# VH-VL binders against C2 domain-containing protein 3 (C2CD3), part 1

Scores and structures below are computed, not measured.

Target 1, 169 residues: C2 domain-containing protein 3 (C2CD3), of Homo sapiens (Human) (q4ac94r1171to1339)
Amino acid sequence: SSGLLDVGLRYRRSPRTAEGVLAARTVSISVQIIRACGLQAAAKALAEREPALQFSATVGVNASVTTHLSFLPQGEQRRTHPVACSFCPEFSHHVEFTCNLVTQHCSGEACFLAELLEFAEVIFAVYHENTKSASDIISIESCKEYLLGVVKVPTKELLIKRSGITGWY
Below, numbering starts at 1 at the first letter of every chain, in headers, positions and changes, except where a header shows other numbers; antibody chains are not in Kabat numbers.
F, E and O are the ipSAE of ESMFold2-Fast, ESMFold2 and OpenDDE, as the mean of both directions, binder to target and target to binder. V2 is 0.75 times the mean of E and O plus 0.25 times the DockQ between their complexes.
[cut] marks letters that were taken out.
The coordinates of atoms that the task and the answers printed are left out; those that the model quotes come from them. Centres of patches stay.

## First folded at step 2 (VH-VL)

Design a02 (framework fv_libivirumab)
Fold by ESMFold2-Fast, scan of step 2:
Structure a02 (fold): chain C 169 residues (1-169), chain A 123 residues (1-123), chain B 112 residues (1-112)
Amino acid sequence: as target 1 above (169 residues)
Amino acid sequence: QVQLVESGGGVVRPGRSLRLSCAASGFTFSDYAINWVRQAPGKGLEWVAIIWYDGSNKYYRDSVKGRFTISRDDSKNTLYLQMNSLRTEDTAVYYCARDLSEYDILTGYFDYWGLGTTVTVSS
Amino acid sequence: DIVMTQSPLSLSVTPGEPASISCRSSQSLLYSNGYNYLDWYLQKPGHSPQLLIYLGSNRASGVPDRFSGSGSGTEYTLKISRVEAEDVGVYYCMQALQTPLTFGQGTKLEIK
């Protein structure tokens, strides 16, 4: 498969305490976003629906990537810094998610992280963004974003592969 | 394949120091907590110390606290045990053992052990 | 500290016969997550210890199905359904519920 993002995922456990019985433990899920490529095709396809993207589709996009773990709230998302005017931006971005080994199902029953990871995925969303100009005084609007693509990486292999998951997705 | 090799043991008199090393190969060393376990001649296994995968936490049995220091150098894939103020009761074969908590999110168990290095403290 | 007590300390078995080793803890090893934090190790003569059973009843990779672990709370058992010559050595239970980690005294298995 020809992939949009070159990523790396790793699972790391924070082990036991010295005090009394074994305390609740956490695990760190490490996410690397090395680079994206092939963004011109995505930009051109989107420009058919969004005329404002026609120039960026020929010259280069201002890409940023959000990372979302499917079993965590949307508010726990992380985002890279934008890379200006490129169809193959290099992010060299690294982020850690701290997760409890045992959590509650929405009904209140216990659910183990291993059970969640068997069916979960890391969701990457790639955006092009236009920032307001320093000379633009017409409105105080937020940065306007255009979704270029979505990449989903299953987490099932994180429990089996000690070296983690790496490659283009 | 996973391998752990201890070195640095020897014969010393009480009150002296030794530094043990555990060289790891065949796996990503920085992903694992590693333990030191010792065994006195003709006796059972005795846990000594642990260092967490990121080096953030270190724990020791009471009898070695203040005398022994566990450390790691992930750039060299090597674990260390600095042993100061050695006593005759520290005489043992010292093993390093990998903690496989990652294969089971709810446990810490020792899936691989080194071959051991012998420390003899006598007058 | 949690004290681990093994019984018997020595066992002599005819090849092909079963063997059973008991391990008792001074405190429950059953944690609130439902797991029993007890592991079993085998040390063959002249060799390093090796993992047999983890979390009370789970057989480690490559360990023959002749070996089984059972028990919960403060009382655990390691069973060998049919002892082979290669099973000779000293068996240790270890609690991993809290530091310091503690081992039983060991049970020496010999062939008659």
Scores: ipSAE 0.000, ipTM 0.505, lowest interface PAE 11.4, mean pLDDT 81

Design a03 (framework fv_libivirumab)
Fold by ESMFold2-Fast, scan of step 2:
Structure a03 (fold): chain C 169 residues (1-169), chain A 123 residues (1-123), chain B 112 residues (1-112)
Amino acid sequence: as target 1 above (169 residues)
Amino acid sequence: QVQLVESGGGVVRPGRSLRLSCAASGFTFSSYAINWVRQAPGKGLEWVAIISYDGSYTYYRDSVKGRFTISRDDSKNTLYLQMNSLRTEDTAVYYCARGEDYGWYEGLAFDIWGLGTTVTVSS
Amino acid sequence: DIVMTQSPLSLSVTPGEPASISCRSSQSLLHSNGYNYLDWYLQKPGHSPQLLIYLGSYRASGVPDRFSGSGSGTEYTLKISRVEAEDVGVYYCMQATQFPYTFGQGTKLEIK
């Protein structure tokens, strides 16, 4: 297969919005992350500069994926659960982003969602976590993460693709 | 193969009821809004009703509001139209049509149509 | 309700010649998301309608590139660059800007 992530994107009306579907001012962007593959090559390349990654590059990485819509604040980023010790982890992760039809530019002026989607991307970042077990710790432990790869999927076709966008990226 | 197949049409007298079914196959039925569109003999197309993909929202044209009820059973991949208090003006071929969501409305383009089922309301 | 008016109501075209059908809406079909929610459908004799064009100008899957849609707001046009015998039927525009969805009265295309 070519590509790092097996994903699905749909532009859908969310029934959980505050307004009714037929008169709503918001829409839902559905993001599905099914699996990743080919992570060993990325881990081995990074291990050449990061000694802490050497062991994981041989046995398997603890992968998690963040999802960022390029036109939304980073505080609205989502993250999968980490999948332990695998170079082809299966996430079966599904999230929805509720987006306003009219939003604000950096200039402070209103902009239609369709204008943003024409030039925007869904940005997936794949990380390895070198974490300590918290089973005997009351406080939350610190995680050190290593970036394995970035996948960008354009949103331009979401409003005009009948089945949405699916496949390996 | 993606298909919609209507059934349940027939000849009935005014004031009677009829229930139409639309069986879906070849796609994930629960992911789509579905519409009913009718066509009277020798006349144009007339939109009748829509049901959202999750069944939480429905909308009807005014002339059938209170008489017709659209519903779906996703476990059977089937759409229904319950037609009560039928009038001669309801005589038409009834099509079910899959609505693809291209915006904040569901059911914006009808990309898959059934073959139609004929309803005749006459004395 | 939004009223959709098509013109002409009927036209006869020699095979290979172009055809043009107009659709006018009583209100703008431009949505807040920047798209015009107008579709074009073809109903061949004895057949169910089929989607030709969606969102004003986008060609549906499997539709030949001799079909094109244009327009914005209240005035839309469907063009067939060179008519073929299989293009015979009734053409309908439909607005999906607001409920209820409404169709034009139809334009009958004939050969001969």
Scores: ipSAE 0.012, ipTM 0.521, lowest interface PAE 8.7, mean pLDDT 82

Design a04 (framework fv_libivirumab)
Fold by ESMFold2-Fast, scan of step 2:
Structure a04 (fold): chain C 169 residues (1-169), chain A 125 residues (1-125), chain B 112 residues (1-112)
Amino acid sequence: as target 1 above (169 residues)
Amino acid sequence: QVQLVESGGGVVRPGRSLRLSCAASGFTFSDYGINWVRQAPGKGLEWVAIISYDGSNEYYRDSVKGRFTISRDDSKNTLYLQMNSLRTEDTAVYYCARDSGYEFLEWSPYYFDYWGLGTTVTVSS
Amino acid sequence: DIVMTQSPLSLSVTPGEPASISCRSSQSLLHSNGYTYLDWYLQKPGHSPQLLIYLGSNRASGVPDRFSGSGSGTEYTLKISRVEAEDVGVYYCMQALQTPWTFGQGTKLEIK
């Protein structure tokens, strides 16, 4: 089957603001990460690449997911809490990204959010949070993240479908 | 095709109430804000009220604030205007009109792209 | 409230001749997003209003090229390059920059 993440994306515009008002200058992009599934293959590939890591078929991985909008700085990405010991973790994670309707390109020209969303994508990176160190020395750096997979969802349809985008990706 | 059909108009005495309805078809009703616009006999157009696409915001002209309530029932694709404490000055043809700007984007044009046929409200005698 | 003033309030035009209608707003209709929130509507006798021009100069779907909108700041103009019999009716400008949305008084166009 295709699809690693069960996600939902919705564009939430602010209604016209208070009395005597101009249209709102910001909108929210709502992102839901419901669950991941089928992480066995990714975990196997990771273990082959990182010999110090071993995954039991009965134990699973400690998965977390980062969400990054391609037109926002990477520092504004969000992350789920890790879900321990599962190849099909349920996150039930919801975040909102507040975006300006008009922003400025590095070139100095104004750019409308609709123009950005036409070519943008939401990037989901799925990680394993390993609490064991390859060293026998325990330190505050004992937890490291390892990439399991990347899912990219185009934002173009958010401009067309108010109900949003939902499904496995 | 997009259609808006108003109903509920009639003749009433001052101080009475009427509820107008606007039945929508041919588009996803829940994606759009809808307006009420009225026109007194032989006079120009006068905006009355709007309700946002999600029903969370309503705006009214000052002369109807506290007397009129705009609402929507997306399960029925219907817009309502509850008119209380009617005055002779409220006599008009009432149109519902779709606001294109509420469909998707805040920078999208805010204009009335489709209008209903109108329903007549007479407040007198 | 933003006040919209139209002129003239009526005009009679021979078919094939041009017509021009002015609309003045009590303040600028230019928003910080770069759009000018002025629209034009036509109400034919016995009919509902219909959209002609939105955001200053954009023709609505199905509106003939003979209609054009122009202007900026507080002064706007609707032009009809060659008036036809079907163009008879009352023309309204409207500002949608802020609530309450307000219309001009209307300009009645008649064919001679």
Scores: ipSAE 0.000, ipTM 0.509, lowest interface PAE 12.5, mean pLDDT 80

Design a05 (framework fv_libivirumab)
Fold by ESMFold2-Fast, scan of step 2:
Parts: C-alpha cells; structure tokens; sequence
Structure a05 (fold): chain C 169 residues (1-169), chain A 123 residues (1-123), chain B 112 residues (1-112)
C-alpha cells in the first residue's frame, strides 16, 4: 500500500565561478530517508515463506534502505545503517549524489542530465538484515538480507521545483 | 503577482554603512535565489551579489567583497544587503532581482526586478 | 572576468522596421552541456530592467514573438522583426557562465 517510506529529494546547483568551473558542471542530488512505517505487514507476508523471519515478524525487523538513481550504475548505490527491531524505523539518513550535467551513458552520445531526470526514478529498496554469530559462517543464511518492499520516486519534478520532492511513498 | 520592493537607501558620507532590504511577495521566497544589481547615474548595469535559495552559497563582485554582506530571512520574505565602508563609487540605484524559475543548468537569469532604491555616497 | 561588448551603442529605427543588436564575449559562453549562457534585458526609460531572452534563444514569459535571440560561443544577436514604440529603451546582454556576472555597455534604441 501507499506510504511505506518518508523521503526527501532535492537538487543543489551552485552559481558558476571562475575558480569553481568543475563544480559548476555538476549538481548534487540530495536524498533524505527520514523513516519507514508499516513494515510488519511486509514482514508477516515474507515470514509465510521464510522461517528465518518468523521472530522478526513478531518483534521487529532490522531494516536498512538502499538508494539507487536509475540512470547511475548499481555500484553508485548507497545504503543506510540498519535500525534494529522496529516496524517503524527512523533513519535520519542523508546522502548526496554528484552528477555531471552532461554524460555519455545514453548510448554513446552526449546526454543532458535534465533529459535523464525527465524519465528517471530514485529506487528505494527496504531490507531486513539477518546476521548471525561468527560460529554460523558455514551457513550462507548468516549474512542473508530479505526484501520487504520497493519504493520508486520519479525525478521529473526536480526539474521544476527548487524545494524538491518530499513526502510518503 | 510577483513583487520585489527595495528600501533602505539614502545619502551618506564615505566610510559609513547602510543596510538595504528587499521585501518579496507573490511567490514562495524560499524557493529562489536572489541577486543585487546596481546602476550608477547614467551608467550601465553592474552585478553585485547573489544568495542562493537555501542561503548556503553567496558570491560577490570583487570590489565589494569584504565590505558588503548579502543575507536573507525567509520567515520575513526579505533579502538584505549590509554595506560597510561605503565609497563614492558605490553611488547607484540598487535593484534586487529574482533568479529564473525552472532553470536546471545553473544559469543566472533575472526574471523579476524590484523598482530600486537609491544610494548616494558623497563627501 | 568575462568582458561583454555590444554594438551598436545607439540605434535609431523607423517604426515597423527591423532592428539588430550584437553582443560579443571575451570567451565562449557555450558550456559542455550545450547551452549558451547569454541573456538579453530591456530597460525602458524610468523603469527597471526586464528579461527578454535567456540561454541565448529562449523568449521569457510574456515577451512578444517579434523578439528573437541567436548565436553561439562568442557571437550573439538580438533581433526585433518589427520595432514598436514600446521597444524604446536600453538593451543589455549579460553572461551567466561564471561570476562575476557581467553586462554589456548597453544599446540605446530610439524611434526616428
């Protein structure tokens, strides 16, 4: 259902300066992940197929969120620290992505950031982190993560709103 | 209707200080960067300073750097220019000018201007 | 600092005839993003300046289609296809590529 993640998206552009020409050719896309809510329903649904999640579906999940800009490589993905034992974790997480105003990642030709942002999204993936003691190294499940939900926020409004995009998604 | 109204100009002797204000209405002030641009009597336009929409970036013309300070109070929808150590060459009409809305690529364009306030520095 | 040079500095035109103003920059205003960081402003007698053209060729909101901007790099032109009485004033080009932002000297347009 709607309203899983409380986020904020904003771009920052600096005026051009003779000394800061390189900075003037980039923009920072600021991403805030304030909190998540309603994770118990997702945990219960997943626990029906994953016995390892039974306890977490009852008491709380160890949630972390990954942020991915759809036009950047997966290697540029960021992740929050996990928040232990909560169905409504508060992350207070802030990251910035430095983006070139012109790239060649659209089929080898020059591609403007504004053209990318018109059709792009910020993809948030919410995970439960299940980590066990070092004595369980034999089990691949000792470091397993479980996907609780995915939130996609279109970036189109960043082109027309200086205050950015904020709210529950 | 977008309006910018400057005030605080006057006649002062060299070395004195003045604080200019620019009161904004008709738009969400906190979403816009704002500039000060001046025009000496019978002369052309000269850019003075900018403050970005979030107050984090401030840039100045070299001749006023260290003497002038740009600031904003978003709760009052007001822009300020604190002018210290005034010189006769600072005599001009001072305009505040709003940054163009919707301009992604960092270009500075002044889509709305105030009526101006006159600063005269004479000895 | 980038120096902006306008020509002519003064222009007298019969109503209904075209007018053309040139602006030259001391370095290219064409950035790697493909945009030309050149604006045109009009200051009517006794009035504040107003934006006519931004990013080289884009008309500002409410500006009549008889105004057009063209050019790239270091050479820019503002054209008025049919001059009207309300077009009297001083025209300024401005570069927004880097601080300090700089204006041309201005071109005064008068009616014959």
Amino acid sequence: as target 1 above (169 residues)
Amino acid sequence: QVQLVESGGGVVRPGRSLRLSCAASGFTFSNYGINWVRQAPGKGLEWVAIIWYDGSDKYYRDSVKGRFTISRDDSKNTLYLQMNSLRTEDTAVYYCARDYEGLWFGELSFDYWGLGTTVTVSS
Amino acid sequence: DIVMTQSPLSLSVTPGEPASISCRSSQSLLDSNGYNYLDWYLQKPGHSPQLLIYLGSNRASGVPDRFSGSGSGTEYTLKISRVEAEDVGVYYCMQGLQTPYTFGQGTKLEIK
Scores: ipSAE 0.034, ipTM 0.572, lowest interface PAE 6.2, mean pLDDT 83

Design a06 (framework fv_sutimlimab)
Fold by ESMFold2-Fast, scan of step 2:
Structure a06 (fold): chain C 169 residues (1-169), chain A 123 residues (1-123), chain B 109 residues (1-109)
Amino acid sequence: as target 1 above (169 residues)
Amino acid sequence: EVQLVESGGGLVKPGGSLRLSCAASGFTFSSYAMSWVRQAPGKGLEWVATISGSGGSTYYLDSVKGRFTISRDNSKNTLYLQMNSLRAEDTALYYCAKDSEYYDSSGYLFDYWGQGTLVTVSS
Amino acid sequence: QIVLTQSPATLSLSPGERATMSCTASQSVSSSYLHWYQQKPGKAPKLWIYAASSLQSGVPSRFSGSGSGTDYTLTISSLQPEDFATYYCQQYGSSPPYTFGQGTKLEIK
């Protein structure tokens, strides 16, 4: 079946001035993570890789999601709070990335944000966080995170859709 | 200052072809979507086609789709419209128009226009 | 496809009078994507009002725009000779095409 995450992406503009839209210095990229679902399959696959982790059909996983824009440094990555004991966690998470319209290339030349977005993507990584007691999940270092899956959403449609990008991915 | 200068219009017979050009200056051409908007004599404005800054995406009015091709040469700061299978209803003044800074996707509007080039489809 | 209908088609007034013209969309549009252009005879259109109510740089304060949903209005509080022109509304929907109204011609009475 297709799609682990129900997400939404939108441009959010800086307030327009009397000088018009051309005076905007920054824009915001809005990211919504509404929910994940169907994590039973991902949890089963994880348990096959990590035998010390055992998931009950009645317990679920402790899921969290990281959001990374492919053209921004890893340090700009954001993360949801973990949702305990669920295979269909509801995050209702909203974050904004403030981006300069003109960014410097490694060569020192200016690069326009619109050209970056033609080829960029938003990368969502879904993790299981072992935030419960070690007696429940037998593992060394009970604070470890485990990757459940990765979802990549291209940003090129943000340039052509007023409503943004929304749906299961 | 921004300047857009169209050329290539003229008289052509039904079924014929024309290639329009728009020479742009005064802004970073490759960073902006560009459009062609036409106006029949004594009539209103009608959007025809749009091309993204990189040239990777193109959009067309349904009545010209398959007949018209929008393209650009960012190294020459020039926008083109190749018009094939021309019809009498394509007779119009064709404007080259610059879209606003599309980093803000809500700001799609035509902030600068050229003078227009006249295309007449008649025998 | 969203259709924009402008009324009246022609508005005949004298300098000093107030002008009001409407643009009606066939379905709701965001005010952020409703724009107005001014076109004088023999000239190219100029962006005049963007996002329903924001005046483009250089546009006199006697102009104003308002509206939301399906109904939008452009008003000129006291007409000057240079204001006589045709005004077009335009919308951007969820994606192209960009749709224009048929225009309101403001002419000297």
Scores: ipSAE 0.000, ipTM 0.466, lowest interface PAE 14.4, mean pLDDT 77

Design a07 (framework fv_sutimlimab; at its last look DockQ between E and O 0.04; V2 from the best seeds 0.00; counts 0 for: pae E 9.4 > 2, placed apart)
Fold by ESMFold2, look of step 3:
Structure a07 (fold): chain C 169 residues (1-169), chain A 123 residues (1-123), chain B 109 residues (1-109)
Amino acid sequence: as target 1 above (169 residues)
Amino acid sequence: EVQLVESGGGLVKPGGSLRLSCAASGFTFSDYYMSWVRQAPGKGLEWVATISSSGSYTYYLDSVKGRFTISRDNSKNTLYLQMNSLRAEDTALYYCARDQGEWLLDYYGMDVWGQGTLVTVSS
Amino acid sequence: QIVLTQSPATLSLSPGERATMSCTASQSVSSSYLHWYQQKPGKAPKLWIYGASSLQSGVPSRFSGSGSGTDYTLTISSLQPEDFATYYCQQYDSWPPYTFGQGTKLEIK
């Protein structure tokens, strides 16, 4: 691939009940989207297929990142603010996904979260947004976003390293 | 009184088998991960295997993987270690230890240990 | 797999002296998952310090633990006769395996 994304993943402990008894039926998976680099190569490759992106591939992209757990519906995805005109954006974004310890597949079977995490991934998609100016009343073209790259980080490592994982992917 | 009591150790020839047992009492056994830790004579501690509270997940030291099987019977409050294809380097005092509660909920180390059961593998 | 190296291997001191021993990890370990065990001859190990710095119940206040990242320390401010034992550090942040250091034997000079 034509870039790197600096991310962090960890479990977050469920709160205890008011009685102090640990009856955690949910946990949260914390996802940090820190920064990206090397986006120019991806932008140039995309510009070969999309001539309208030639300028952005030269000066910088308007990057944003979506993040989603592979076993959750696509509607649960989260998105960073866009960072304008950069090939090395800093996002400093933090999101938490609340997950049940026992959950259900689309087939209706119950399973433990650990079983899902063994084969699941956190999926990051890096987009360029070609925004139209607020004063561009003569352009009826919709603002488009273009996929620069996808990073998939296996969640299996959360089963192995309890304090979480961080790094470039 | 929370306690763990190991049994089943003994003298065995290389290539032989033994089954270790660990009887638990004084706590809700099915709420805890359980581990085996060994200590060769005059040496330090070495983790051997861990089993999740339900028994669904097992983890092994690389050198014992494929030869040892950790299991548990929550109805009998008992942890087991089936040891096959024993080698001289498996000679050690084997401890049963209570590990954490549910996965990722509490991280206080191995807070209860048994007295150990000696396994000697000798030609 | 994380290797824990303890130093020194043997620490010979007299009662009343200050003891300091170290545990160095081959890669960073969260202090929440770095623990110390005390073991006397012929006995099972006992959890002594958990989370790098928290004393297990019944552990005297002369014991303290500190450290972060790769470097951790156990200190005994004024040694008592009952403190002479072997001390092991242990991590279970990154597993399998749970990793123990090789031990520091604290013995009477």
Scores: ipSAE 0.011, ipTM 0.548, lowest interface PAE 9.4, mean pLDDT 81
Fold by ESMFold2-Fast, scan of step 2:
Structure a07 (fold): chain C 169 residues (1-169), chain A 123 residues (1-123), chain B 109 residues (1-109)
Amino acid sequence: as target 1 above (169 residues)
Amino acid sequence: EVQLVESGGGLVKPGGSLRLSCAASGFTFSDYYMSWVRQAPGKGLEWVATISSSGSYTYYLDSVKGRFTISRDNSKNTLYLQMNSLRAEDTALYYCARDQGEWLLDYYGMDVWGQGTLVTVSS
Amino acid sequence: QIVLTQSPATLSLSPGERATMSCTASQSVSSSYLHWYQQKPGKAPKLWIYGASSLQSGVPSRFSGSGSGTDYTLTISSLQPEDFATYYCQQYDSWPPYTFGQGTKLEIK
């Protein structure tokens, strides 16, 4: 495998009843983070930047991943739980983002979700989490996190593959 | 009464141009992607082009890319296909079809089709 | 692009018989985005079955569709004279392009 993250990206339609006059006007964009692999190089680069950090060939990193959809507010980003001591962590993480099918611009013109997706991307940021040691009573900080890498997946592929996309990125 | 009516087909020489029109009625035209699908005499269906609800995004069959231009006028409920540099292999009955609604609505396929307009490219 | 192959190319049957025709995709297609169209001579195609198994409004209950992945089937339990037509499958999952099968012509014996 040559990519950093094994992810899945799909949309899920809002429920719509055959007899309903009230149809949901939203859709969920489903994001799955299955695993990361090949974190040795990123860990080495991080250790060179932060010499106090120690990585072992047998220990690994404590990885967590944030997911941000570029057209949604940054406050709506999600994060996995950290997976301890691995250079190939398995997350099996699933999140959904609720999006309106149609938005209004300041000019009053409608903007369809499909048109936003033509230029948007899903941004994954992979971090190493270094939690406070049991002996560190002086510091009031409970943890530090360090960026290992960033993966960007264009959402325009959702327009050309309606059942979704899955693979290494 | 949901209806699509094509016009503009005819006989044209290789290298010539034609502009097809499709007049829509009975539904909110601006809510739908619209497509052109062609059928050569005695052959099956072949997708040609699709345009988004706003008209901002267009998609084409590789063999027509650069020669055909799909466009729409939502104020007139009309879809267009400008065909330039026509070739003998473009000879077909051209259908306009209502494609997906606002992205992800329950309109899974092309549920409304026009009667078609015949384009013959012959010397 | 995904290639759809329909079999048989021509199916010759009498009214009252069961008709079965298949559509095979060169790679997996979500059943939600496999559709069947009916086309009679000189007429536009009609969306007939959507999402592999859901009948379009007005389609008689003698029609059914099934399948998943790469293999899909359209069945008519007891043919009526008005059912004789060409049937096309379409994948609506991976585009552009949308692709259609070459069609199965259902003709009267």
Scores: ipSAE 0.189, ipTM 0.655, lowest interface PAE 3.9, mean pLDDT 83
Fold by OpenDDE, look of step 3:
Structure a07 (fold): chain C 169 residues (1-169), chain A 123 residues (1-123), chain B 109 residues (1-109)
Amino acid sequence: as target 1 above (169 residues)
Amino acid sequence: EVQLVESGGGLVKPGGSLRLSCAASGFTFSDYYMSWVRQAPGKGLEWVATISSSGSYTYYLDSVKGRFTISRDNSKNTLYLQMNSLRAEDTALYYCARDQGEWLLDYYGMDVWGQGTLVTVSS
Amino acid sequence: QIVLTQSPATLSLSPGERATMSCTASQSVSSSYLHWYQQKPGKAPKLWIYGASSLQSGVPSRFSGSGSGTDYTLTISSLQPEDFATYYCQQYDSWPPYTFGQGTKLEIK
């Protein structure tokens, strides 16, 4: 789909290497979700099959972005605050994923994080939240979300570039 | 010694303004996110605002948006909270706290706190 | 906005007893984003437990934290006189506000 997402990724050890078990055995993958652009085209395309989005495709979408590391459980997915009524939302969102340096396959074999990162992706999904569908304060389920686009950023460069990965995707 | 020292609190009338300062020492100030947390007399803690290490990103409690501005001067190792249009409900002891590093390190919490500066909004 | 509810509001116990207090979130919070603070009267809060279960430096081993999802617990195995204080939970999950619970006051019986 159309649109771009400005993001930043960094890979680093916990600065608290001497404190706690977590700091000793984990690495942080830091994600910055800065802004998006060109979401109108995506919204219009979606509105062709979802008439309820025709208005939003004209005036602006309520955009949020989910972030997921491909090798982490779905429960670790994070989401930005929604930015209302914009085709170029600025999120200025920061999130950090704590990753174990060593994991185990189902086979019981140890797998190092570096090995995972060589083939992993950070997956960003941009959603529009249709507020008109939110009729009941009690039921969050009444709010319909529409996927505007997906961005996948390979993590392999995090192993090479100490400065991280940045740019539009 | 790692230390935060707040100042600038006082008595102000509703609609008035105050500027709080927080002087940091004993650590590399520019490496950390910083936050303001307030506590009304006899009440619990309430997060007010957070600013990124570089100052590029700021976050606010909804009730203070548009009225409060968090900023920092890394060359002076100082955190600020500009408070405008003050209301009675803003009366509280205001703490500055060291939050996270360059990126949000959510699992570490706010590990350094000042002793607070009292803001009283009263007619 | 994630609301944290702590229970009980007040916990009256004697030294040597076990203390258990809860923090319930209105929606699921990652354990990495759930923290506990200790505050004594007239003093600033102190980070006590971070990431749901990791003790901050200097915190005695009689303290422990556990939980996941919406339910978290702080436990003191054997209360010492210096443990009587108010304890707050806090969450950083995903987006501000980084809300606090209303606190549990642990007082001497």
Scores: ipSAE 0.013, ipTM 0.597, lowest interface PAE 8.4, mean pLDDT 87
ESMFold2 (binder alone), look of step 3: mean pLDDT 91; pTM 0.937

